# VH-VL binders against Pyroglutamyl-peptidase 1 (Pgpep1): the designs that were tried, part 16

Target 1, 209 residues: Pyroglutamyl-peptidase 1 (Pgpep1), of Rattus norvegicus (Rat) (q76ic5)
Amino acid sequence: MEQPRKAVVVTGFGPFGEHAVNASWIAVQELEKLGLGDSVDLHVYEIPVEYQTVQRLIPALWEKHSPQLVVHVGVSGMATTVTLEKCGHNKGYKGLDNCRFCPGSQCCVEDGPESIDSIIDMDAVCKRVTTLGLDVSVTISQDAGRYLCDFTYYTSLYRGRGRSAFVHVPPLGKPYNADQLGRALRAIIEEMLGVLEQAEGDISCCHQL

## First folded at step 4 (VH-VL)

Design x01 (framework fv_daratumumab)
Fold by ESMFold2-Fast, scan of step 4:
Structure x01 (fold): chain C 209 residues (1-209), chain A 122 residues (1-122), chain B 107 residues (1-107)
Amino acid sequence: as target 1 above (209 residues)
Amino acid sequence: EVQLLESGGGLVQPGGSLRLSCAVSGFTFSDYAMSWVRQAPGKGLEWVSAISWSGGSTYYADSVKGRFTISRDNSKNTLYLQMNSLRAEDTAVYFCAKGETYYYGSGRMDVWGQGTLVTVSS
Amino acid sequence: EIVLTQSPATLSLSPGERATLSCRASQSVSSYLAWYQQKPGQAPRLLIYDASNRATGIPARFSGSGSGTDFTLTISSLEPEDFAVYYCQQYDYWPLTFGQGTKVEIK
């Protein structure tokens, strides 16, 4: 039986200030070239490093595409591996963005939960991707920091009721090149979709039994 | 071998100016963010300023905003700190420090120079 | 700005003893916390980064732990060269900030 294509939205960040290259957006563009196969309608977006833009744009993407999954990609200068983030946090946003703005309440959503977990089992995804034997190391984290990456993640988790993921990539060439990062993102997202499908199947089975 | 060598420190009167330099060798300078960190006599460490790998983004502690300017010349492997309107409280050893490549944040400082002393006094 | 508070201010110990140093942040800095050692007249030396990773060439007696707001640096058995001032530093938010330092001095 044929199903309609799944909508998947993937974002990367644009330049910080005057930086010409953001590894996250480069990785997302490499993913776009590879695609996610014939069953997925992939939509990619470059997101400015701006709190107010994130607050408006991310909910709009959820509304426009009604996606099955939204994956946000950010770069971490501290990272040497590709990292899957388990949750976003609502408070602690004190760092100034590219417009020299930060939220006055230092929070993402007033009266929102302190944290929101992704509904995706990131431990399962990490194990599956590791089993594929890619030339890229994948690890897990519970804290994406308290800047635009975590802010974007929490915004998406809140609006999408947990149907979002965040992936941190290291800077280009340290140690992975653009091609390696694009292939890693493809594998990660394919495994995320697989884990989501299994979770949905298990719920249906339990209901029927 | 990675080396950072500061120069340009000295005695200056309040209201005066100094330009510090940090000569870098042993790594690809243009790949890394750089910072200046100072330490007043007998006091702790205070971060002063940071600059991105390209020089396009600069960051400053509130105590020096509008008075200090960080810059870099990637062709000469040299980091600079232009210090204007100097005050007695700017008296410190100024360290050049190698940061990390970043697009998200600033990073730890894994290699430091020996420091150069700046004394602001009459 | 994020304030890092180190305790104790001074720790008086003898060689061979265990040193435990604390660093507390005014808000979460995730794991973006580094520890530095500084000896009189010298530049700081990176010991630990990302809360728990030893920098290259740092002896195994140095270890870091913690996340969020509460961090610890442990020196399992003090050597004579370990008597120095230790600083924590966060790099999660601008501006970058250091703790006020803990002086580990010989008893």
Scores: ipSAE 0.005, ipTM 0.439, lowest interface PAE 15.4, mean pLDDT 85

Design x02 (framework fv_ramucirumab)
Fold by ESMFold2-Fast, scan of step 4:
Structure x02 (fold): chain C 209 residues (1-209), chain A 122 residues (1-122), chain B 107 residues (1-107)
Amino acid sequence: as target 1 above (209 residues)
Amino acid sequence: EVQLVQSGGGLVKPGGSLRLSCAASGFTFSDYSMNWVRQAPGKGLEWVSSISWSGSYIYYADSVKGRFTISRDNAKNSLYLQMNSLRAEDTAVYYCAKGETYYYGSGRMDVWGQGTMVTVSS
Amino acid sequence: DIQMTQSPSSVSASIGDRVTITCRASQDISSYLGWYQQKPGKAPKLLIYDASSLQSGVPSRFSGSGSGTYFTLTISSLQAEDFAVYFCQQAWDFPLTFGGGTKVDIK
């Protein structure tokens, strides 16, 4: 039987610091051009590098779309590979955002867990994507930093009961161009959906959306 | 034409209840957060409550928390404020106001109802 | 709660005058501030959102500026229909809070 379309939300960040053009938003726009096929309703958003905006917008995206998966994309100036992040952290947010603000408690969610892992098996996704033979190297990490990337990831993991992922991309041309990053994101998200489907899915969820 | 039309105010004794209604037209009601804002006679504006586009996120001013309940019916394009345990200091004109798409971030309340007078007196 | 302090509480001005109203937040609210006009017996009307963005249909004589904790609304050439009370409002965090208002008296 034909299945209803699955909603997938993908975000990239706007400019900050030395990144007048944010590679993450460029990569997400390239993904949008490619699409994720007829079975997926893809929704893309550019997010300001602002803690308070993230705290309001991310829960709203979960509420609006009831997505099967939310993927956040951020740029890492030190990265040379596309990196899949395994978990977000609740504490340690000391860096000032684009509005010169940081949370007074330096935490994302009061009384929340110290860290939340994605329910997606990132090791399996990395292995599957590597097997595809893309001209882009994909690696894994357990530390997205303690700035807007990790803050956004934790917020989404908390609200989405672990049905979120974060992908770090290197700056444009160092070494991958926009087309390469878009194709890599498409492959990564397709494999994420495949791994998620083959898992037990919602059977072990502790919280309901 | 985008508009909000209010009803349901009146005179009530302390401890009584009233339910205010706000009917929306001319826009996709289910895409926007909604607000209640009140103004006591001769005084300034006081925010009372906000509700997200779906109804899942709700906020109240401390002065009304536990006594007032905001709700919405997206199928009927309607916003409500159930007011219980009314006090003399709740006497005000109550306005409904259209908020932001999906969240509250820009401070924009761009469309307002005409206001409904609520008088709490013995 | 974020306190919004508005000044002056009232101003008397003639048609054609430049009027400035200030608003101070008790903490950094970035650009999450709106300005509203309220005429006697009517609902408030949005003039400015996101500190400096002019609402559609609002005359260009109205402008907003500022960020962080200090904001200004300017009416460059006061008209008879500008007799009103003006309020600032922060949307940075709940509870949403308004300034105390500034009454502009045209005479």
Scores: ipSAE 0.008, ipTM 0.467, lowest interface PAE 11.1, mean pLDDT 86

Design x03 (framework fv_daratumumab)
Fold by ESMFold2-Fast, scan of step 4:
Structure x03 (fold): chain C 209 residues (1-209), chain A 121 residues (1-121), chain B 107 residues (1-107)
Amino acid sequence: as target 1 above (209 residues)
Amino acid sequence: EVQLLESGGGLVQPGGSLRLSCAVSGFTFSDYAMSWVRQAPGKGLEWVSAISWSGGSKYYADSVKGRFTISRDNSKNTLYLQMNSLRAEDTAVYFCAKGETYYYGRGFDYWGQGTLVTVSS
Amino acid sequence: EIVLTQSPATLSLSPGERATLSCRASQSVDSYLAWYQQKPGQAPRLLIYDASNRATGIPARFSGSGSGTDFTLTISSLEPEDFAVYYCQQWYDYPLTFGQGTKVEIK
């Protein structure tokens, strides 16, 4: 008699360049241990740092799970805070991936919009999470860069019609440990789901007279 | 252990052609993008051309488009630059440079010593 | 094309002094910026990649900072071997471009 649980997909990236471990995948594994409560069916995936794999895998995850929300996590070597990204961009992908490939058109989706915003109010999420008093600082950004992070985000925003989010984490121990990042991701995603549910709850229907 | 060695430079008349070679050792050549960078006497560095690990993607500075062709032979660990319709302003030391292909390693981490190309009548 | 402007053109200092070199991009290059050192008759040497990461074997006195359009290379205390020409280079877009160089010379 219970309604099915909400499906949420969360991804982190695999090893990359000189980095034997990727902080994003470690953080996602810590999130998996914590879970998102009994109302959420959480699916986690490690994504190779590869454009062609992202183009194939991300749409397949949307197809397989029909998720309410897909959250992508990436590491930023320059970051000192956990950052919520507001939008993805279609062009400017010039850096070569782990397979030594970059898109020939340097774009994510041919003839796609220049940018796509998440339907999630990231300012609201950031305010709510900050109010919780976590020992982790959370900030917002409108530019995830022009590499696999932004490419993955745009792919997911395009396929999921804006029902996606991207979270940048700093490298492990600089300054946050794995446990802190896992707890931060849990809080962030719980607040994202709350913001989405509030927006959906405001939908009204016409009453006959 | 990593070594890049350029050859093929010399004196050529305007309108002439030269082919530069860069022989590499000490790394897996077929895994990396390669570039040519030049420097005119007493001037700064100018990027000329780049080629992907497989040779499938090639990029050129506007000043050399249509005249220069970059290529590579992964079986011989050798990078090439075919230079046609040479002009006086092409006079420079030409460096072979190994590019980083990953997000965190962007830069030319190894360079050859360069080969001088002089275009003069 | 993205134009990189380095300043000053020439920096005259004594050994032991701090050198601060600037590189400004005509548009954002995010963190896709490298710094090189070149001595007369030699190939350039990579010092810094991705704006702030020291290349293998580069002494701790060299540091890079900045993002977007404004970048800085700092040499905390000049050694005799540090007097050279320094170039910045962007990896954000093709064509790849270099700044015009800053010469660090003995006062």
Scores: ipSAE 0.000, ipTM 0.427, lowest interface PAE 16.1, mean pLDDT 84

Design x04 (framework fv_necitumumab)
Fold by ESMFold2-Fast, scan of step 4:
Structure x04 (fold): chain C 209 residues (1-209), chain A 121 residues (1-121), chain B 107 residues (1-107)
Amino acid sequence: as target 1 above (209 residues)
Amino acid sequence: QVQLQESGPGLVKPSQTLSLTCTVSGGSISSGDYYWSWIRQPPGKGLEWIGYIYYSGSTDYNPSLKSRVTMSVDTSKNQFSLKVNSVTAADTAVYYCARELDYYGRGFDYWGQGTLVTVSS
Amino acid sequence: EIVMTQSPATLSLSPGERATLSCRASQSVSSYLAWYQQKPGQAPRLLIYDASNRATGIPARFSGSGSGTDFTLTISSLEPEDFAVYYCQQYGSWPYTFGGGTKAEIK
């Protein structure tokens, strides 16, 4: 029997600073054109670079879609590869957003853990994606910075109990074009879903033992 | 090109309200691309940021001055204004209006010439 | 608030010499730091933003470096018009704060 479709939410960011066109939202739009196959209900969102909007919108997306996975995509001006982020951090948010706001306590969630790891094995995802032979290099990181990218990631990890991922992309053409980034995101998210399903199957098997 | 010009009285008596206006030319406040600030400099001293305003009327002020400061914007005249209540001799300074480089706030790229306000009887 | 400390308070140098100005933040401001030049009777002029990016029209002899808490403005070879007061400003945390300034004066 055909299993019910799973919801996946993917976000990219709107313009900010030197990024009049945000590579992350362009990449997410390319992903939307490709889709994630017939078994997945893909929902894409452009997120303003605003802490208070993230605080409201990200929990609402989790509530609305009950997704199996939420993937956030952000641009890193220092990146030359597509980077999978392993964890989000609760503190250190000192940079002002597009509304010139930063959290007063410089933290994401009052009394939350210092950091939260994704339940997705990013090392496994990176290895699987690399084996596919894409013309895009994929690497891993443990620090998404201390601005909207990491803030969004931590918010989603907290509300989704670790069922979130963050992918940093380099600026468009440095060195990857929009089509390359969209295909890379599709491959990454497909492998994330595979690793996630495997991990959940292993837990169920251990429980039944 | 963009120009900012301060206007207002050069002398204010202690306990009164200091009122200044900045007129912007060569650019539009209503575009929403920039934040607009007031910065002051007491004679022979350094710079102190007072507050900013966005075209929507949204403001934030330096906490050291927040109880005495109000900013307002008039997009139809392409102006924004500063009021400082209950002034003392410590408020004697050159007052600058300035534009922040972009909505992200990466420094002040255009400044008015500055206007000296002396608080004295 | 974040306190910005500039050193030295005064630099006495001759035209053609290299100037190195320091700015230290009491806590991290990442790269959210700007440098300004101010001449007597004039408004400050933006030189550097995001710690190392030259503003439009600023000569290549001006360069900025640093991140976190420690920042440097370098003028590779002083011109007569460069003798002025220099201020750093952080915008990484609210409220914005300026350093006390460094005066570059002719020897």
Scores: ipSAE 0.007, ipTM 0.441, lowest interface PAE 15.4, mean pLDDT 85

Design x05 (framework fv_daratumumab)
Fold by ESMFold2-Fast, scan of step 4:
Structure x05 (fold): chain C 209 residues (1-209), chain A 120 residues (1-120), chain B 107 residues (1-107)
Amino acid sequence: as target 1 above (209 residues)
Amino acid sequence: EVQLLESGGGLVQPGGSLRLSCAVSGFTFSDYWMSWVRQAPGKGLEWVSAISGSGGYTYYADSVKGRFTISRDNSKNTLYLQMNSLRAEDTAVYFCARELDYYGRGFDYWGQGTLVTVSS
Amino acid sequence: EIVLTQSPATLSLSPGERATLSCRASQSVSSYLAWYQQKPGQAPRLLIYDASNRATGIPARFSGSGSGTDFTLTISSLEPEDFAVYYCQQYGSFPYTFGQGTKVEIK
């Protein structure tokens, strides 16, 4: 019995502000080099820091790939750890993007819920990844901010019925290098897939506890 | 006007098979997730299965996994439920239901239901 | 699977009274909760989605509230046509699940 490969889409952001090189896209490219094993079709995308592009591209990725999981990666200039975001928010988008645009309604989806939680148990993912003993600290947050990171996350949570995750990474070299971030993302996404499989009734005795 | 019309229900023996259809009109079918929801006589609602607008994702209740298959033909605006290895506890009115939007924020339109009776 | 528990099982009231129906989830469903009304021999009718948003055509006397695990459907003043069975449903994760229903009946 050959199972079809499961699609996973992972995005990172292009340049913005003082980030001429965006650590998120660098981390995603390192993940692409490592892959997610033979059972997963990994698709990676660089996303411009633009609200209108996100509104068009993110729904299109869900339609094109019918992915089991979409993971968005963004950089946080003040972060010193890799952070798993639990939810996205619909309102409060006042910052201008790279095209000097912001939504006139300052919301992501008209008449949408105020917030949407990921269906992924981020506490479980964080504990599992921490147990692996990576040379990278992983923490949890409930507020990805009110800019393109949160806007992208909410858009994906809305279109994918909560089957999305957002991971904030610190700037490259502060303190983690590209290799460390790529390995951290691989571990995080592998654990996310494991948690999703349990939630979907796929209880396997093959996993080493 | 949105309409959902179910067909294919009837009397079937335990271990038998039956295929339900739901013909839809009044909306762009491929834009919507669709579900099957059943209700045993005098009992509450039980969700059975869901399918994405593209058909790329399907989900099932544990009670029907491996026995039922949800599918859709977007060119014919029709939703299907193939039911195999039927059991007495599968006796119910089967509703097809449209999920309110792409995200699936509840079921905004329902068919009239089609009765499936699995007789011992 | 997420279990939804509705209470009370039966609510006996008179027209003009306020009805308050509870739905509790075994784990958080955020705001991904809908309420339905079902009359004998009919398909269910969507009343509320996202815990608090009224569906198109639903009278203002119906309101929903709550988040996480605790949800409430309120009918501010019962009309004769409101005597029916009410179900909550979560769509926060698969499998989707329904509560067992609350019957609102005439005293």
Scores: ipSAE 0.007, ipTM 0.480, lowest interface PAE 12.2, mean pLDDT 87

Design x06 (framework fv_ramucirumab)
Fold by ESMFold2-Fast, scan of step 4:
Structure x06 (fold): chain C 209 residues (1-209), chain A 120 residues (1-120), chain B 107 residues (1-107)
Amino acid sequence: as target 1 above (209 residues)
Amino acid sequence: EVQLVQSGGGLVKPGGSLRLSCAASGFTFSDYWMNWVRQAPGKGLEWVSSISSSSSYIYYADSVKGRFTISRDNAKNSLYLQMNSLRAEDTAVYYCARELDYYGRGFDYWGQGTMVTVSS
Amino acid sequence: DIQMTQSPSSVSASIGDRVTITCRASQGISRYLGWYQQKPGKAPKLLIYDASSLQSGVPSRFSGSGSGTYFTLTISSLQAEDFAVYFCQQYGSWPYTFGGGTKVDIK
C-alpha cells in the first residue's frame, strides 16, 4: 500500500551570544532549498533562543503539522563534527536566555521523566549516513548540554512522545560550509525516516514468522 | 493492582453542567498522562481530552473545546472533567483512561465508565 | 483529523476459525496504532500497541501487523470469550481517533 505524504518539521535557532549568525538556522535554510523529496511535506522554523518561546512554540508546531518527525538543529561552538543527540534531559537549566530568563525550577517539564530517549535509533542512523561517504563526519552524543538545545529537545520529545531528534552542527566554516551542512541534514533526516520504516518492517517480519 | 474508579454523571438538561471524577490507585498517578474517552449509546469510541502528568500539556477534541475542562490533582490521585454548556450530542458513557507510557502507546487501563445523559 | 476506516463492520465465525479485522488510516501513522476489545457493558481492553506488540496478559492467539496506513488484527483460533467488538485507535497525531468497530459474533 502507498503511504500519503508525510510531514516533517525542522527547526534551527536564531542568534545568541557570539553567534550573530546561527549556523543551525543557516543549515536548515539550505535543507529547505534542497527539500526532502516528493514524499515529505517539509516545514522549517527559526526559533529564538528563549525558554518561554520554546515552551509555547514547540507544542504549537506539533499541533499545527501533526508531524511524523520533528528535527531540531542547534550549533555547538566546541563541535567539529555533526552530532546526533540520543536523549533530552528534564533538569539542570541554569543558563539565562536572550531575555535574561531561566526556568525557576531549572526543569523543562515539572514532574516529567528525568530523561527521554528519541524513538529513532541514532546508532543505526549514524552507521547508514557514514556508509554514504559524505565529506562530513557524523558522531553520536548522549548529552546535548543543559541550555536551549537540550531544553528544546526535551520539550519536543515529551510533546511528540519520542518522535523527535536533535542534531548539533559546528559553527559555519569550522570546518563545514552552509552547502555541506544542508546536504548532511538532508542525508541524516532521510536515513532517520528510513531507519524508522525499516524497524517497523522488521517487527512485521518477526511477527509473521 | 491498578484501578481507576469513576464517579459523577447523571441526567442534565441542555445547557447544564456536570463534573466527572476518576480516582486512581495501585500506581504512581503523577507519572502518567490521563485521558477521557466517550461512547454514545450503540456507537463507537471518541477521544475527548488528554492531560500530561504535570498538567503542562492539555488537548481537547474540537467538539468539546471551550465547554469542557480536564484537570488533575496528583496529591489526591484524581482526574476530573468539568463539562459545561452540555448538548444532547454529549450523551455518552465517559471513561477515564491511563496511557501505557509517556510515548502515549495506547490506553492500558480504563475506569468502569460513567453515564451522562443530556435530555430535555 | 486522521480518519480510521475499519472493516468488516461485523463478522460471524465459528470457534476455531481464523478471524482478520482490517484498519486503514487516511494518512501515515507509522506504527502508532492500538487494538482494543470491548465486551458488552464493559470498558475497552488494550490488546495490542505499536501495531504488533502484544499487551501483557493477552492470549497469544491475538496478533497485529501493519504499518503506515494499513493494519490488521488476527485471532488465530477464535474462542467463545472472543465474542466482542474490536476497535483500532491511532495515537500518531492529535486528535486521537478510533475506527468504527468490528463486531465478532460466534455462529
Scores: ipSAE 0.007, ipTM 0.500, lowest interface PAE 10.9, mean pLDDT 87

Design x07 (framework fv_necitumumab)
Fold by ESMFold2-Fast, scan of step 4:
Structure x07 (fold): chain C 209 residues (1-209), chain A 121 residues (1-121), chain B 107 residues (1-107)
Amino acid sequence: as target 1 above (209 residues)
Amino acid sequence: QVQLQESGPGLVKPSQTLSLTCTVSGGSISSGGYYWSWIRQPPGKGLEWIGYIYYSGDTDYNPSLKSRVTMSVDTSKNQFSLKVNSVTAADTAVYYCARDRYSEGWYFDYWGQGTLVTVSS
Amino acid sequence: EIVMTQSPATLSLSPGERATLSCRASQSVSDYLAWYQQKPGQAPRLLIYDASNRATGIPARFSGSGSGTDFTLTISSLEPEDFAVYYCQQYDDYPLTFGGGTKAEIK
């Protein structure tokens, strides 16, 4: 019998602000070198820090790959840990992007829900990754901000019906290097896939009773 | 580490133009994600936001000051400047420049040390 | 403009005591609120952003809470260096506005 590979899409951002080299894209490139094993067909993309590009590109990636999971990675200059974001928000986008654009309605999706939670149990993922004993601290957040990170996350959560995740990384060397971030992303995504598979198995088992 | 430093005359005569410059080091003003702001504080009083400039030259000013304020940016020198015309004693204050991180939450993460400007004949 | 009101204007406490500072917005600012500490002769220092997140390097004794119109900064046990003026700032809308400040002074 034919067993197709699972498609997973992972994105990082291009340069913006003082991030001439964006730690998120560097981390994603390190992940690409490591891969996610033979059962996963990994597709990586660099996303410009531009609202209109995100509005066009993110839905197109969902359509093109029909992925089991889409993970977005962004840098946070204030972060000192790798952070798993639980939800995206539809409003508050007032900051200008690299093209001096911001949404006129300051929202991501007209008449969309105020917030959308990921279907992934981020608490379970955080616990599993922490148990692996990596030299990287992983934490949880419910607010990805109100700029391109949250905008991208909400777009993907809306289009993928919650089957998306967002991971914030600190700047390179503060305190983690590129290799550490790449290994952390691999572990995080592997555990995300494991949690999703377990949840799907539990649903199947519940139907028996 | 990003640092901001104000410079300009400490004494300005009534009716003249107050002119200040902020020099940014340890980071560039020539990119998205940040606004660069001026904030003032009269002696013994609270903080008042004056305005911001984006590295493209786009500005927004506090409506209370808009008729008298102009900001400019010089990306080659990594500087941005404030001019307040027709000054009075009410413009006596410590003037701060600050970075507005609108990309991450629109709060001020780095501040200059402040420069006192006295308006007196 | 959104008007920010802080209370009390002055808070007189002893080291080791808990301090509770209030900030009220004239309309909802969601969680777009920051707290700053200012010592005499110094620039303000960011303490809290997004109502409850501590800025890097800020001691755990500082915490923020609230949403909408009512916000609180709490210092669980005052240290001598904590006696300063504290300002709240909303960033839900321009013009950006600050509260009038609360001065924490040693009793």
Scores: ipSAE 0.005, ipTM 0.457, lowest interface PAE 13.5, mean pLDDT 86

Design x08 (framework fv_necitumumab)
Fold by ESMFold2-Fast, scan of step 4:
Parts: C-alpha cells; sequence; structure tokens
Structure x08 (fold): chain C 209 residues (1-209), chain A 122 residues (1-122), chain B 107 residues (1-107)
C-alpha cells in the first residue's frame, strides 16, 4: 500500500477589464503541463472574475478535494515581479465585477476576522525560491488589493483555515513569458508544500509540551 | 443510476404560488460536486434557467425571476424545491429539475427529470 | 447576461448527411459550453460539455469544437434518431443562458 497522494488545487482567473487574455490562467495552464511530481494530485481551475461565483465555487473546491493547499493566481497590471501575498482582508470591496455586482456589505464574510494570514511562511518560501536561481524575481506583499484577487484569497483562507496562498503575476511578456511563469509557479508551490510540512511537524511536537 | 423526479400540482391559479419538488435517487444531494437547478420551457419555446441551489443552502436565481423565486433543499429527504410567487399565464411551462456540474469535466446538466407541465389558469 | 445565438434555426437534411450547427456567445465563455439534444415530449439530454468532451453514452458521430465565442456541434452522419432540437448553453457566467435552438428535421 503506498501513501495517498496529497491534493493541491490551483486557480487562475478568466478575462476582465484590459486583460482579454489573463496571464494568471495562462501561467496555471503552463504549471499543469509541468505537474507537481508523483506525490501531488494537482487540480487546476479557471475562475470567472465574479464575487458570487467565488463565494460558491471556492468553498466547493475545498470540500471536493480536501486539499493540503489551495493556491490562487491573479494578474497585476502594475507588477513587474511574481508576488507572494501574505494575507487577505474581509472588507472594502467596492469595485464591480464582470456581472456589475459588488457585495452589499462590502465584506467577504459576515462576522469574519478583519484579516487572515496564510499559515505559510511567505518569507521562507521567497528565500528558498530565490536560492533556486530562476530567472524570475519573487517578492512579498501584505496587500492584494480590494477586488476579486483579495476577495478570493480571503474566502479561501477562511474556508481552509489559513491553508491558502495567493500569487500575483505580471502581464505576459512584461517581463516574463508563459514558460517562465509556469516554472516559477511550480517552484513556488513545491517550496510552499515543504515549508507547510516543516511547520506542521514543529507545531505537532511543541503542542505536547 | 442517478434519477431526478419532479412532483407538484399541474394547475395553479393566477396570483397563487407555484410549488414543485425534485426527488433525487441513486446519488446524494449532499455532494460538493454539484449544483441543483430548475429550468423551464414554455410550450413551443426554448429553455430558461430559473436558479440553482447548493446543498449548503446557497442559491442564485435568474435576475428576471429573482423577486418571485425561492429554492430550498432538504438533505434528509434527498429533495430540493422551487416556489414561484404571484404566477401569471407567462409562467405556464414544463418545469425540469437538473443536476449541474461545477466548472470542470462534470460540467453541464448531466441528469434531468422528465419534466412536469404546470399550467397557470383559472 | 451572455446572449447565445444559434444558427440556422432549422436544418433539413437526409439520413447519412453531415450536420453542422453553430452557436455564438455575445461574450467570451472560454470552453464552458454544453450542447443538448431534445426530442418531442422528452427532457434535454447532455451531448457535449467543456466545448468538445462527449458525455457518457454519446455516440462518436457527435463532436463539439470551438472556444471563446464561436462553437460548432457536428454530427458526422445523421441517424434517424438524431432528428431533434439542439441547444447550446454557456456556464461561464451567471445567469446561465441557452441558445434559441436548432431544429434538425428530415428532408
Amino acid sequence: as target 1 above (209 residues)
Amino acid sequence: QVQLQESGPGLVKPSQTLSLTCTVSGGSISSEDYYWSWIRQPPGKGLEWIGYIYYSGSTDYNPSLKSRVTMSVDTSKNQFSLKVNSVTAADTAVYYCAREGLYDFWSGFDYWGQGTLVTVSS
Amino acid sequence: EIVMTQSPATLSLSPGERATLSCRASQRVSSYLAWYQQKPGQAPRLLIYDASNRATGIPARFSGSGSGTDFTLTISSLEPEDFAVYYCQQYSRWPLTFGGGTKAEIK
């Protein structure tokens, strides 16, 4: 009997605004071609830029796959690096989505915490990925904005009890191509899994004391 | 193996509430993989999506009907239901319940009930 | 809402002929497009999902193609049982919307 493969869910977004082709979904498709090795059962999804769809679909993905990790990828038109987001925020959602909807209370989860941090040590992930010598620059952020990226991140952090990550990518060719972004995502997610497993081992040991 | 069956009154008077139930067999309604929908078809016309419900109770309705429509789910009976308030002759249609897959290979309405004709008439 | 336009409204063909049915979305729906067959007095039957994947039990003569806004359902050689109304449906965005249908009838 072999050990069960761990499930990892990765999402990218569909088109919105000036992004007729969303770099995040292209990057996720490149990741899918590469895979995450034999120990990981990788599931990828394209998510519409719609608050109500996110509210229904993201919890369903957590329930369906019982994943060890869910990674959301979004494009940032102002970004020139691949950015790891540390936390999601519950309030401030005033921008209209592709259906011309925004939450009436401008919040993600009623009575939820103001913000939720990922349990993943993003600083450690950033250092490990940088050490690999990829031709892609990786940086850290604490503010994913107050639109679908942050809304999706917070939804996933809330449902998955902090076991989620959000990665912002720049537009295709500015400066990274699709292959570079796919390889960067693979490296990032592999290091996230490593950091997560190490942290869980340490917590389990210390809890007994 | 999965089957859906509509039930409810076939005749509803104008201004009353249309009430239908869909019974699911051969599969669980408490599945994270599926939304459960109602779709209607007026005689000789095309298909109109009414709304869906997830087993948690989360719903979305067609904006054209949202003010008049309520869906509910009863996981203990493996059923979901539709209520349409303040009906008129325009609500006369065959009503179908259907199972909808979520954004992947199971996507689309893969199983349908046989349909039930509801006539709105005095 | 996304408007789905099907053409032609009616196809008159003989058994053995190739049928090509078109569906156009008013906005990009990626590959989130399904095709259904409906015979008189029956519920619709799923033929194709995710633009090109055949549903379980659907004969190989049915194929779907396209992405974005333009989609095609092809029946390579019509059987007598294939004369029916065909609907396309997008599930990319809420509300879900269907095309007006294409009726395939015997010539």
Scores: ipSAE 0.008, ipTM 0.493, lowest interface PAE 10.6, mean pLDDT 86

